# VH-VL binders against UPF0215 protein NEQ431, part 1

Every score and structure here is a prediction.

Target 1, 198 residues: UPF0215 protein NEQ431, of Nanoarchaeum equitans (p61151)
Amino acid sequence: MKKFARFIGIDDGYFVRNVHKKTKLIGAITKHTILDGVLSREITIDGDDVSEKIIDMIKNSNHYYQIRGIILYGITFAGFNIADVELIYKNLGLPIIIVMERPPKDIFYKAIEKYKPNGIELIKKAGPIYKTKTPFGYTYYQVYGIDKDTASNIINNLAIVSKIPEPARVAHMIARGVTKGDSSKPRAGGDSNPGPAG
Unless a header shows other numbers, all headers, positions and changes below count from the first letter of the chain; Kabat numbers aren't used for antibody chains.
F, E and O stand for the ipSAE by ESMFold2-Fast, ESMFold2 and OpenDDE, each averaged over both directions (binder to target, target to binder). V2 = 0.75 x the mean of E and O + 0.25 x the DockQ between their complexes.
[cut] marks letters that were taken out.
Atom coordinates printed by the task and the answers are left out, and those that the model quotes come from them; centres of patches stay.

## First folded at step 1 (VH-VL)

Design ax01 (framework fv_axatilimab)
Fold by ESMFold2-Fast, scan of step 1:
Formats: sequence, C-alpha cells, structure tokens
Structure ax01 (fold): chain C 198 residues (1-198), chain A 124 residues (1-124), chain B 107 residues (1-107)
Amino acid sequence: as target 1 above (198 residues)
Amino acid sequence: EVTLKESGPALVKPTQTLTLTCTFSGFSLSTSGVGVGWIRQPPGKALEWLANIYWDDDKYYNPSLKNRLTISKDTSKNQVVLTMTNMDPVDTATYYCAHSYDFWSGEYDAFDIWGQGTMVTVSS
Amino acid sequence: DIQMTQSPSSLSASVGDRVTITCLASQGISSYLAWYQQKPGKAPKLLIYAASTLQSGVPSRFSGSGSGTDYTLTISSLQPEDFATYYCQQLNSYPLTFGGGTKVEIK
C-alpha cells in the first residue's frame, strides 16, 4: 500500500462484566498516521454483534470509499464478542490485519471452547499468527485478504509511537478515554479485558 | 495500594482439613479481570501453584492435588478462602496468596503483589 | 503439564558481575513468562512479566529475553541486595508452573 493510504483502526471501550451490558466500538480513520475521522457504534458484552457493527459503521460512513484497509486491535471485543473476518471482508471488500501485543494463551482457546464454542471457527478464519519487529518490539498479527509481508510493511510504516500501528492505537485511546475517562495503561490491580489486545 | 494477608492455623494434624483466608485491600474482586491465587512453598523447595479464583467466580485448581482443594470468595469482605482436605506432613509449607489478572489479560499478567505468607506445619 | 527447567540451580558471583539464569519450557509458552526474586524469609517479588517487560520500580540492571521455549534473566551488574533465589513461571496454560529456582550468592 502507498504511504498516504487511509486505514481504519478498531477497538472496544472500557467495561465491567456483570455491571455493563454494552460498550463503545470505535473506528479511527488515519491518513498514514494522521487522524482523519472517528466512527462509533455500541456492541454487546459477550454478544455476537461486533461483525455486523463493524460492517454497519464502515459501510454507512462517508469515509468508506477512501479506506484501504482495516486494522483490528485483537479479534475479540467486549469479552467474547468475536469478529468474523470472512464476513467483514465479503461485505466491505477491505483487507483486514489483526494486531496483538502477544499471541493468545492456550487458556484463552480453552475458555472460548467452553463459553463460546462457535467462536473457535471465527478465530480459525483469521489464519496463523505472524510477528514483525518494530523499533518498539514485536507486534503479533494475522491477515485476511492481504499477504503477510505487505501487512508487516503496513504495521512498520504505521508504528510511530508504539509497536501497535497508529489507527489501532488511536482507536484504543479514544475508546478508553470516552468510556473510562482515562486512556492510560492499567497498573498493578487495574482493569483488564478478556482477549489479546491492549 | 494493593495489599494481601494470609491467616490460618500454624499447626495442623495429619488427616485434618486446612482452611486459609486471604484478606486484601486496594482492589475488589468485583472488578473485571481481577483474580487471586494461592501458591505454596515447602521449606527449601520451589514454588507450587495451587488455585486461582477470578472476579466472575471462575476457579482453577492444580490437578495434582486431586480435588483436595476448594477456593471461594466473599467479595463484600474482600476475602478469598482456600481449603485443603486430608493434610499430610508433605503439605508442610509457607502458603501465599497473590493478586493476579484474569487468564486473558495482557501486559500485567503475573502474580504482581504477594501476601507475606503463612507457615503451616503438619505434624502429629 | 508444562515443565519449567531452570539452570543453574545455584551460582556464586562478585559484585559488579553479569549473571545469567536460563529457563526452559517443555513446550512453547509464547512469552507468557514471569520472573520473581525471593529473599530469605520473604515473599517473592515480581521482577519481569511477558518475558521482557520490567515491573515498575525494579532496577534497570534486571532484564529478560527469550521466546518460544527458551528464556533468560540477566543481571548486568550484580549488587549486594541481589542475593536471592530467582524463579521463572509460565502463565500460558493451567496448571501454572514454576521453575526449580536459582540461588544467587554474592562472593
């Protein structure tokens, strides 16, 4: 992809299970690393609606025709609300890169099998996990509708402040800022979210 | 600031049941992603993980202890309780409770804050 | 169960020395590894999580590296207060498992 291509980063907001029923889904559109637009929807905690909400958010936006790819901050949102990358790709025609700070634990896959059996098929659709070395450390990633080497180049081109590419990093900050009031990383004893993101 | 403290008997006879309480402050087990684990250490030996309990009441046990373990929480009292049945002299150890995040958490996944430990001796 | 093998079981070094402790997992653990320091009569203290991330307040002479099955804790310039036993722990799968420990003695 060209240097000034637009990408949308997607992440979920802060939530507390058994307290909240929904949280924010934020899309941050960047032109290279510069924020160009923000989209929002709500998704259900441990629900099944994130794929439909991603599609609705992008497809009905004035930004749709300028976006060249989607960067998901993990494949799970609001707990066990799991993105169907094949469904998203078929509806939008946009390549998808899933970025993570670490690969999921074996424990994570066992939890999906127990609490969200259909979720395993959704995770398998995203294919193998790769890694790429940035100036800020290794970023782990999966690809759908784009080759791994092109995705690696996109990640490195957009990782200017942290190992997480800017569209996803900005989406994360906005999502946490508007739902929790603070976008800072959790400290010992702080909040956390199921799934390999943030 | 997060703090934890273990309490329970210092001496247990063989075949008895051990009950240990972890009392904590600076966090709540109603907070999403938070958990408490129990770890023991026999004198001069390595650390051995026993059990974890999480904010959603999900529980994990070391299978080597074959259902001798029960972990429970009282969120209103900021307490986690571990029971171990049929105590044996080989169970003599310092028992620790420690703060952790849920098994899906990222960067802060570890036993980051530990209690001081409580020594339990099993002898006749 | 994932077995964690630590080496050496003990070492003795002088103040200012670089010391290296190795931890080997019986299967890949995807950098879900923590390092703890335990001083005699005290509870363990977290030094490093996610294989290479230094816990807040831990001196920069401590560092962690590795991936897959092979992990290393390095103390770049040993200090008298570093006399302790060091443990690695995997957090990739249940049951959670610790290494056998490495005792570091200052000469």
Scores: ipSAE 0.253, ipTM 0.710, lowest interface PAE 4.3, mean pLDDT 88

Design ax02 (framework fv_axatilimab)
Fold by ESMFold2-Fast, scan of step 1:
Structure ax02 (fold): chain C 198 residues (1-198), chain A 125 residues (1-125), chain B 107 residues (1-107)
Amino acid sequence: as target 1 above (198 residues)
Amino acid sequence: EVTLKESGPALVKPTQTLTLTCTFSGFSLSTSGVGVGWIRQPPGKALEWLANIYWDDDKYYNPSLKNRLTISKDTSKNQVVLTMTNMDPVDTATYYCAHRLYEYGSGSYDAFDIWGQGTMVTVSS
Amino acid sequence: DIQMTQSPSSLSASVGDRVTITCLASQGISSYLAWYQQKPGKAPKLLIYAASTLQSGVPSRFSGSGSGTDYTLTISSLQPEDFATYYCQQLNSYPLTFGGGTKVEIK
């Protein structure tokens, strides 16, 4: 891809179960590493609507035809609201890269199977987990509609401040800032979120 | 503010069953991603994890002790109870309960972040 | 089970010293590792989670690093209140396992 291609990073906001029914879904569009636009929707905590909301958010944006790819900060949002990368790809025609700071725990898949029985199939659609070394450490990732080597290059070209590529990093910060009132790093004793998204 | 406190007998005879209660405040064990664990420490020895229970009633046990351990919760009372059968002098230890905030995948929240003060259990013949 | 080996088992240090404690996992734990500080007669206190993230309120002289099987806790300038026993713990898989502890003693 071109050095100045646009990507959209997507992450979810802060929430507390039994207090909130929904949280924010934020899309941060960058031209290379420079923020060029912000999109927002709401998604249901532990719901099944994140794929449709991603599609709606991007498809109805004036930025749609300039976006060259989607970077998801994890595959789960608002708890166990799991992105269907095949459905997203079919509707938008955009390659998808799922990025993670660490691979899922061994017990992650057991939790998904128990809480969200169809969720394992959604995760399997995203394929195997790869890793790429950035100047800031290893970024773990999955790909859909793009090869792993091209995705590795995209991640490294966009990982300029941390090992998380800038579109996803900015989406995470905005999502936390507007819902929690603070975009600072997660705390072990803070809010609960069983999914791999921040 | 999250707080936990252990309660139970200070002295248990060999072969008896130990029952420990963890009473907590400042969080609900109905909140997704929240768990409570039990950890013990024999005098002068390392920490040993015993069991965890989570918001969805999911339970995990140390396999070396699984046939002796039962963990349960009463969400309305803000309590977690651990029972351990067939007590032996080697089970003499300080028993802690601790809050675990649990995130799957790319999340970073995962540790026993707040601990109770511990309760000393002596198993004496 | 994943075995966690800490080294050294004990060390003697002076205030102002740089202290390094290592933790070796018998298999890869993907940085799902926490460090705890325990003072005599007290419950453990969380210092670091996810191998390198400081818990809120923990002084910046504490840092964690490592990946795969090899992890390190560093205290850049030891203070009097830091004389304690330190434990690592893996949280990647059940059963959860702790290291044997490292006692940091006054020299």
Scores: ipSAE 0.011, ipTM 0.538, lowest interface PAE 8.8, mean pLDDT 85

Design ax03 (framework fv_axatilimab)
Fold by ESMFold2-Fast, scan of step 1:
Structure ax03 (fold): chain C 198 residues (1-198), chain A 125 residues (1-125), chain B 107 residues (1-107)
Amino acid sequence: as target 1 above (198 residues)
Amino acid sequence: EVTLKESGPALVKPTQTLTLTCTFSGFSLSTSGVGVGWIRQPPGKALEWLANIYWDDDKYYNPSLKNRLTISKDTSKNQVVLTMTNMDPVDTATYYCARIDYTYEGSYTYAFDIWGQGTMVTVSS
Amino acid sequence: DIQMTQSPSSLSASVGDRVTITCLASQGISSYLAWYQQKPGKAPKLLIYAASTLQSGVPSRFSGSGSGTDYTLTISSLQPEDFATYYCQQLNSYPLTFGGGTKVEIK
């Protein structure tokens, strides 16, 4: 991948269960680390529409032809609305990197197994969880349609303020800002310590 | 808007069974990802987790006390009940119920985000 | 079970001081750590979750850091209302466990 290639980071907005039915889905397009565009859709809390909305958002934008990859801030959105990376890849032809600050714990998988039985299969499609050391700490990630080493290089190339790559970090900030009115994340630059293995 | 309140006896005799009720408002245990836990604190001592119950009736117990604890919910009444058998003076404590929910950040986490005021239970003859 | 060790057990500080409290887990907890504040006679209040994320409505002078087994709560400029006992809690695995608490006392 070219150093200055465009990526889209994707995250969901703030919501309160039992109050809201939907929240915002934000795509932030960057050329390297420079914000170049913003896309938005709505997704259903604990629904099953995030994959369709990601596809619709990207495919119908004037930016599609220049985007080289997708960076998802986690595989779940608006609660248990789970991204189908295989479906997204098949429809868009773009590699997908899922980034996380921490690996999911057992209780997360158990909740998905009970609430969304087919959700485990969606997560399984994303493959094993890898980690890469940035100047700001370990970023955990999964890949679809791209090898883990290339993805590690992309993460490190785009992790300039925190351990979360800029497209995903910016998407997170915008999503919170437009839904909660406060986009603040307490610490820019991420976790500087080694991962869970200590 | 979210509130929880504990209720039950203030005094329990040794060997008796304690029954505590947590009554809440502003949320429902029919909501995916939501749970209620019980935590106790003996006078002047640290917090000790006892049990959690979740929206799907999944239950977790402190292994140190599991043989003595039962947690249940009545979703229609917005209540969670904790029962603890064979009470002993060392079980004298303030008992809290608290909401545990996914705190979404880009990955899933849990936290006890809203707590009841606590109810003091004294175990004495 | 995961043991949570807090240091110090107590400290004395003045308004305006920087206060640091440490929490050590007996095994890696992947930043699934919360910090609570408890004032005398009151229920605990959530300050920080996921090791470093500030709960809504909590003043910015509170911050959390750390990863793996070693975590820190910092109060950058202690205020009169901050004199309280602070607890860490791991939420990585059952049973859920709390630290022993750190009492922040007025000097």
Scores: ipSAE 0.006, ipTM 0.516, lowest interface PAE 10.4, mean pLDDT 86

Design ax04 (from ax01 with heavy chain S100T Y101G D102Y F103S W104S S105G G106W E107Y Y108P; framework fv_axatilimab)
Fold by ESMFold2-Fast, scan of step 1:
Structure ax04 (fold): chain C 198 residues (1-198), chain A 124 residues (1-124), chain B 107 residues (1-107)
Amino acid sequence: as target 1 above (198 residues)
Amino acid sequence: EVTLKESGPALVKPTQTLTLTCTFSGFSLSTSGVGVGWIRQPPGKALEWLANIYWDDDKYYNPSLKNRLTISKDTSKNQVVLTMTNMDPVDTATYYCAHTGYSSGWYPDAFDIWGQGTMVTVSS
Amino acid sequence: DIQMTQSPSSLSASVGDRVTITCLASQGISSYLAWYQQKPGKAPKLLIYAASTLQSGVPSRFSGSGSGTDYTLTISSLQPEDFATYYCQQLNSYPLTFGGGTKVEIK
């Protein structure tokens, strides 16, 4: 992979069930690890619109033709609004990497079966969970439209301050900051952004 | 250390019912996401999956043998029991139990730890 | 049921050889595939799961690749302990099904 390849990381904002109907969907475009653009849409809490909103957000962007891939911070957004990676790939022609800090537990899948039964098919489309070792520990990931070894290399090239690759990490920070007014909490013995950007 | 061990009769007559017990250690079937499966292998032939049971008592059977198979667990004894009715000489095989789970999402996990197997011969 | 076809059914190889075994699924299995090694008189041992992820303790000379319906197990430099029968297994849907096996024999 090229050092200056562009990726878009995607994550959702803060929300409270029974208070909010929608939250922000943020796309952070990086050139390697350097922020190059930010896109936003709104998605419905526990809705079915995240795939449509991802497609619309990217396709209507001036960045679209320079983006080489999509990095999703998990497959669920705004509760149980589940990304359809096949639909996204078919519409955009961009490979998708789903990243997680830890593998999901059975309780997660059982909750989806109960509250969003058609969501299991969407999760099935995302394929098996792999892991790759970064300087910050193991990142768990799934792939669509790209092989797992290429995805592992991309994750490692973009994991510069945490085990979550930079496009997804930045998207998380922005989404949190614009919806809650607080993108991070102080950590005992840890930094949210150690050292200069690079 | 995770271990599994199969036990049951070495010889079964045609039409009889086979009962096999898998006794295990190093894990519990009360643990969320854990399961145990049964696999058999006739002499010189390929592996054939028979049944899986999971922590929540969810059960899956090979449809080709569904009407003949029953799988159950005794969580307090760390045992899984497989029963197969109407035995036939073609059922002669080594029977294995193996550890599995649900950690990879919607799909079952591979069989990562196997028992040594128990040979069952069906003959009159 | 998903049928798993392995090729070849047997092969002869020497220590140091690169060995390739293929597994074809009758339907797409989304990389939910495992590879097992079985030595004579022993239970199978898991080598690879999710098509390409090495099980802990398995030597790096073993690798898995593939997607959709077509999968491959590769042993980059065959060692004496690698002479065994290898099986693929799909985990995409019930009933779980295994390939017919590939016997790797000494030349």
Scores: ipSAE 0.000, ipTM 0.468, lowest interface PAE 15.2, mean pLDDT 86

Design ax05 (framework fv_axatilimab)
Fold by ESMFold2-Fast, scan of step 1:
Structure ax05 (fold): chain C 198 residues (1-198), chain A 123 residues (1-123), chain B 107 residues (1-107)
Amino acid sequence: as target 1 above (198 residues)
Amino acid sequence: EVTLKESGPALVKPTQTLTLTCTFSGFSLSTSGVGVGWIRQPPGKALEWLANIYWDDDKYYNPSLKNRLTISKDTSKNQVVLTMTNMDPVDTATYYCARMEYSYGDYVAFDIWGQGTMVTVSS
Amino acid sequence: DIQMTQSPSSLSASVGDRVTITCLASQGISSYLAWYQQKPGKAPKLLIYAASTLQSGVPSRFSGSGSGTDYTLTISSLQPEDFATYYCQQLNSYPLTFGGGTKVEIK
């Protein structure tokens, strides 16, 4: 992929269960690694609205026509609010790359099965987990609407300070900053990086 | 602020049952992805994991302790209880409880620990 | 069970030194590794989780690296408050297991 292509990284904000009902959903648009725009919505903690909010956020923005793809920091947001990559793809026509620091564990799937019985089907739609070696270690990823080798190249072109591509990394920092009051990564009742890793 | 504190007897006789209580604040064990574990450390030795309990009452035990362990929770009291049967002098250790959060985004470590409670097993 | 072998069991160092501690898993643990610091008479404190992610409030002189079976904790410039025992832990599978510990003592 061309180094000037725009991508949107998506992550959720800080929240504490039993205190908050909603948190921020942030889209960070980068031209290569340079921040070009920020979009925001609210999503429901452990809700079912993240796919709808991703679609609404992107489709109704002035940036939509320039975006070449979506990078999700994990497939789950605000707890067990699970992205439907097929629905997102059908509505936006944009390829989706899901990035994770590590592959999901059995406990993760057990938690979803118990908390959201239909959630496993959404995760299965994202397909197999691949890995790519960056200068910062292995990034694990899934793809929808794009081949795995092209996605691997995109990840490596955008992984400039960590193994997480810049659009997703910046989205994480902004989401945490506007919800917690600082952009530091520390856990806040859980990792605010909602990827299925772990 | 998240805090955990262990309580229980300082002295246990051989063959007796040990009951330890972990009382916590600043989080709830009704929250998805949250768990509490027990870890012990004999004087001058390494840490040894004993048991975990999660928000959904899922339980894991160290198999080396062969059914001597029972872990339970009282979500309304913010307490986790560990019971260990047939105590022996080799079970003399500082016992810790600690929070572990299995987030949907990442499986993390024991991030906040209690101060520990020393249990001596002797006649 | 996954055996965690920690090296060295002890080391002597001076303030300002670079200290390296290694942890070897008997099988792959997919970077599900944590590092803890324990000072005498105190509970362990989480330093690093997921092999390389620094816990909030932990000084930047601490760093973790590694993958598969081989992991390393590095203290880039040892400070007086860093003299402690360090433990690694795998969280890839039950039972959870800890390394034997590395005591970092003053030279």
Scores: ipSAE 0.000, ipTM 0.471, lowest interface PAE 13.6, mean pLDDT 86

Design ax06 (framework fv_axatilimab)
Fold by ESMFold2-Fast, scan of step 1:
Structure ax06 (fold): chain C 198 residues (1-198), chain A 126 residues (1-126), chain B 107 residues (1-107)
Amino acid sequence: as target 1 above (198 residues)
Amino acid sequence: EVTLKESGPALVKPTQTLTLTCTFSGFSLSTSGVGVGWIRQPPGKALEWLANIYWDDDKYYNPSLKNRLTISKDTSKNQVVLTMTNMDPVDTATYYCAHSPYYDILTGSPDAFDIWGQGTMVTVSS
Amino acid sequence: DIQMTQSPSSLSASVGDRVTITCLASQGISSYLAWYQQKPGKAPKLLIYAASTLQSGVPSRFSGSGSGTDYTLTISSLQPEDFATYYCQQLNSYPLTFGGGTKVEIK
């Protein structure tokens, strides 16, 4: 893509199970690596509404016509609220890249099976997990509506301060900041989101 | 800034119990996902993990030494204590405590020990 | 227990050399691997976590790669301060286990 292509990164905010019913869903729109806009919605903890909220957030935005693709920071949000990439793609016409710091362990899939039996089908829709080498380490990723090699190039072009591409990294920082009052580092483990993404 | 420091006796006789204290600053063991581990290194040999304790008081021990090890924390004092019973000359080592910044309870894994104490040398001899 | 085998146990190198250290796990560890540097009389220092993610403040000449059971630490252009012993560690399952170490010595 062009050097000024826009992407939206998406991540969820801080939450505590049994205290909160909902948390923030943040979309960070970047023009290449520069922040150009922020969108927000609320999603239900362990709910089934993240796909609908992503669609609603993007489709009703003045930025929709400029966005070239969606970068999800993982496939699970607010616990076990799992993105349906096929539904999102069909409604928005935008390719989706799911990024992860490392591949999920067996315990992740067992937890999904236990708490969201239909979640395994949603994860399968996202296809196999690939990896790409950035200057900052390996980024693991899945693709929908775009080939893996093009997605690898996009990740590398947008990974300028860490192995996580800027739209997703910025969405993560904003989501944590507005829900916790501080942008805490993902390695500190302030939230117990399931799976490979923060 | 995260810092940790080990303290305890430099000399222990065989059969005695060793008690080591890790005093830290720059983080709290009340923070979700945070833990502290103990690792030892005999002179000229490799690193050996001993035990971890986490924010929720969850504890893990090296099975080879489990019947000898006890790990505990005092969150208000920023301290973690390791006790090792029935010391033997083969337990002569430098003992380290270290900060573990992340533990995802759904994946069950820490990702590293990012900051270590300077270590305390414990010699076991008659 | 997961056994971690490092190779070589020692190597001699000159400043400017490319150094490669390998770590082999007895079973798959899903990239839950860290690399540490230890200088004589000092505590270990974290270099890399998640097999390939560089710790903040660590020079870019250090890189990690690998997946499954096979992992590699590379120093692209060895500097005088890099003469040390290097350890890998798996954090996939308890007990946590370290490799035997690789001593990088002056040629």
Scores: ipSAE 0.000, ipTM 0.479, lowest interface PAE 13.8, mean pLDDT 86

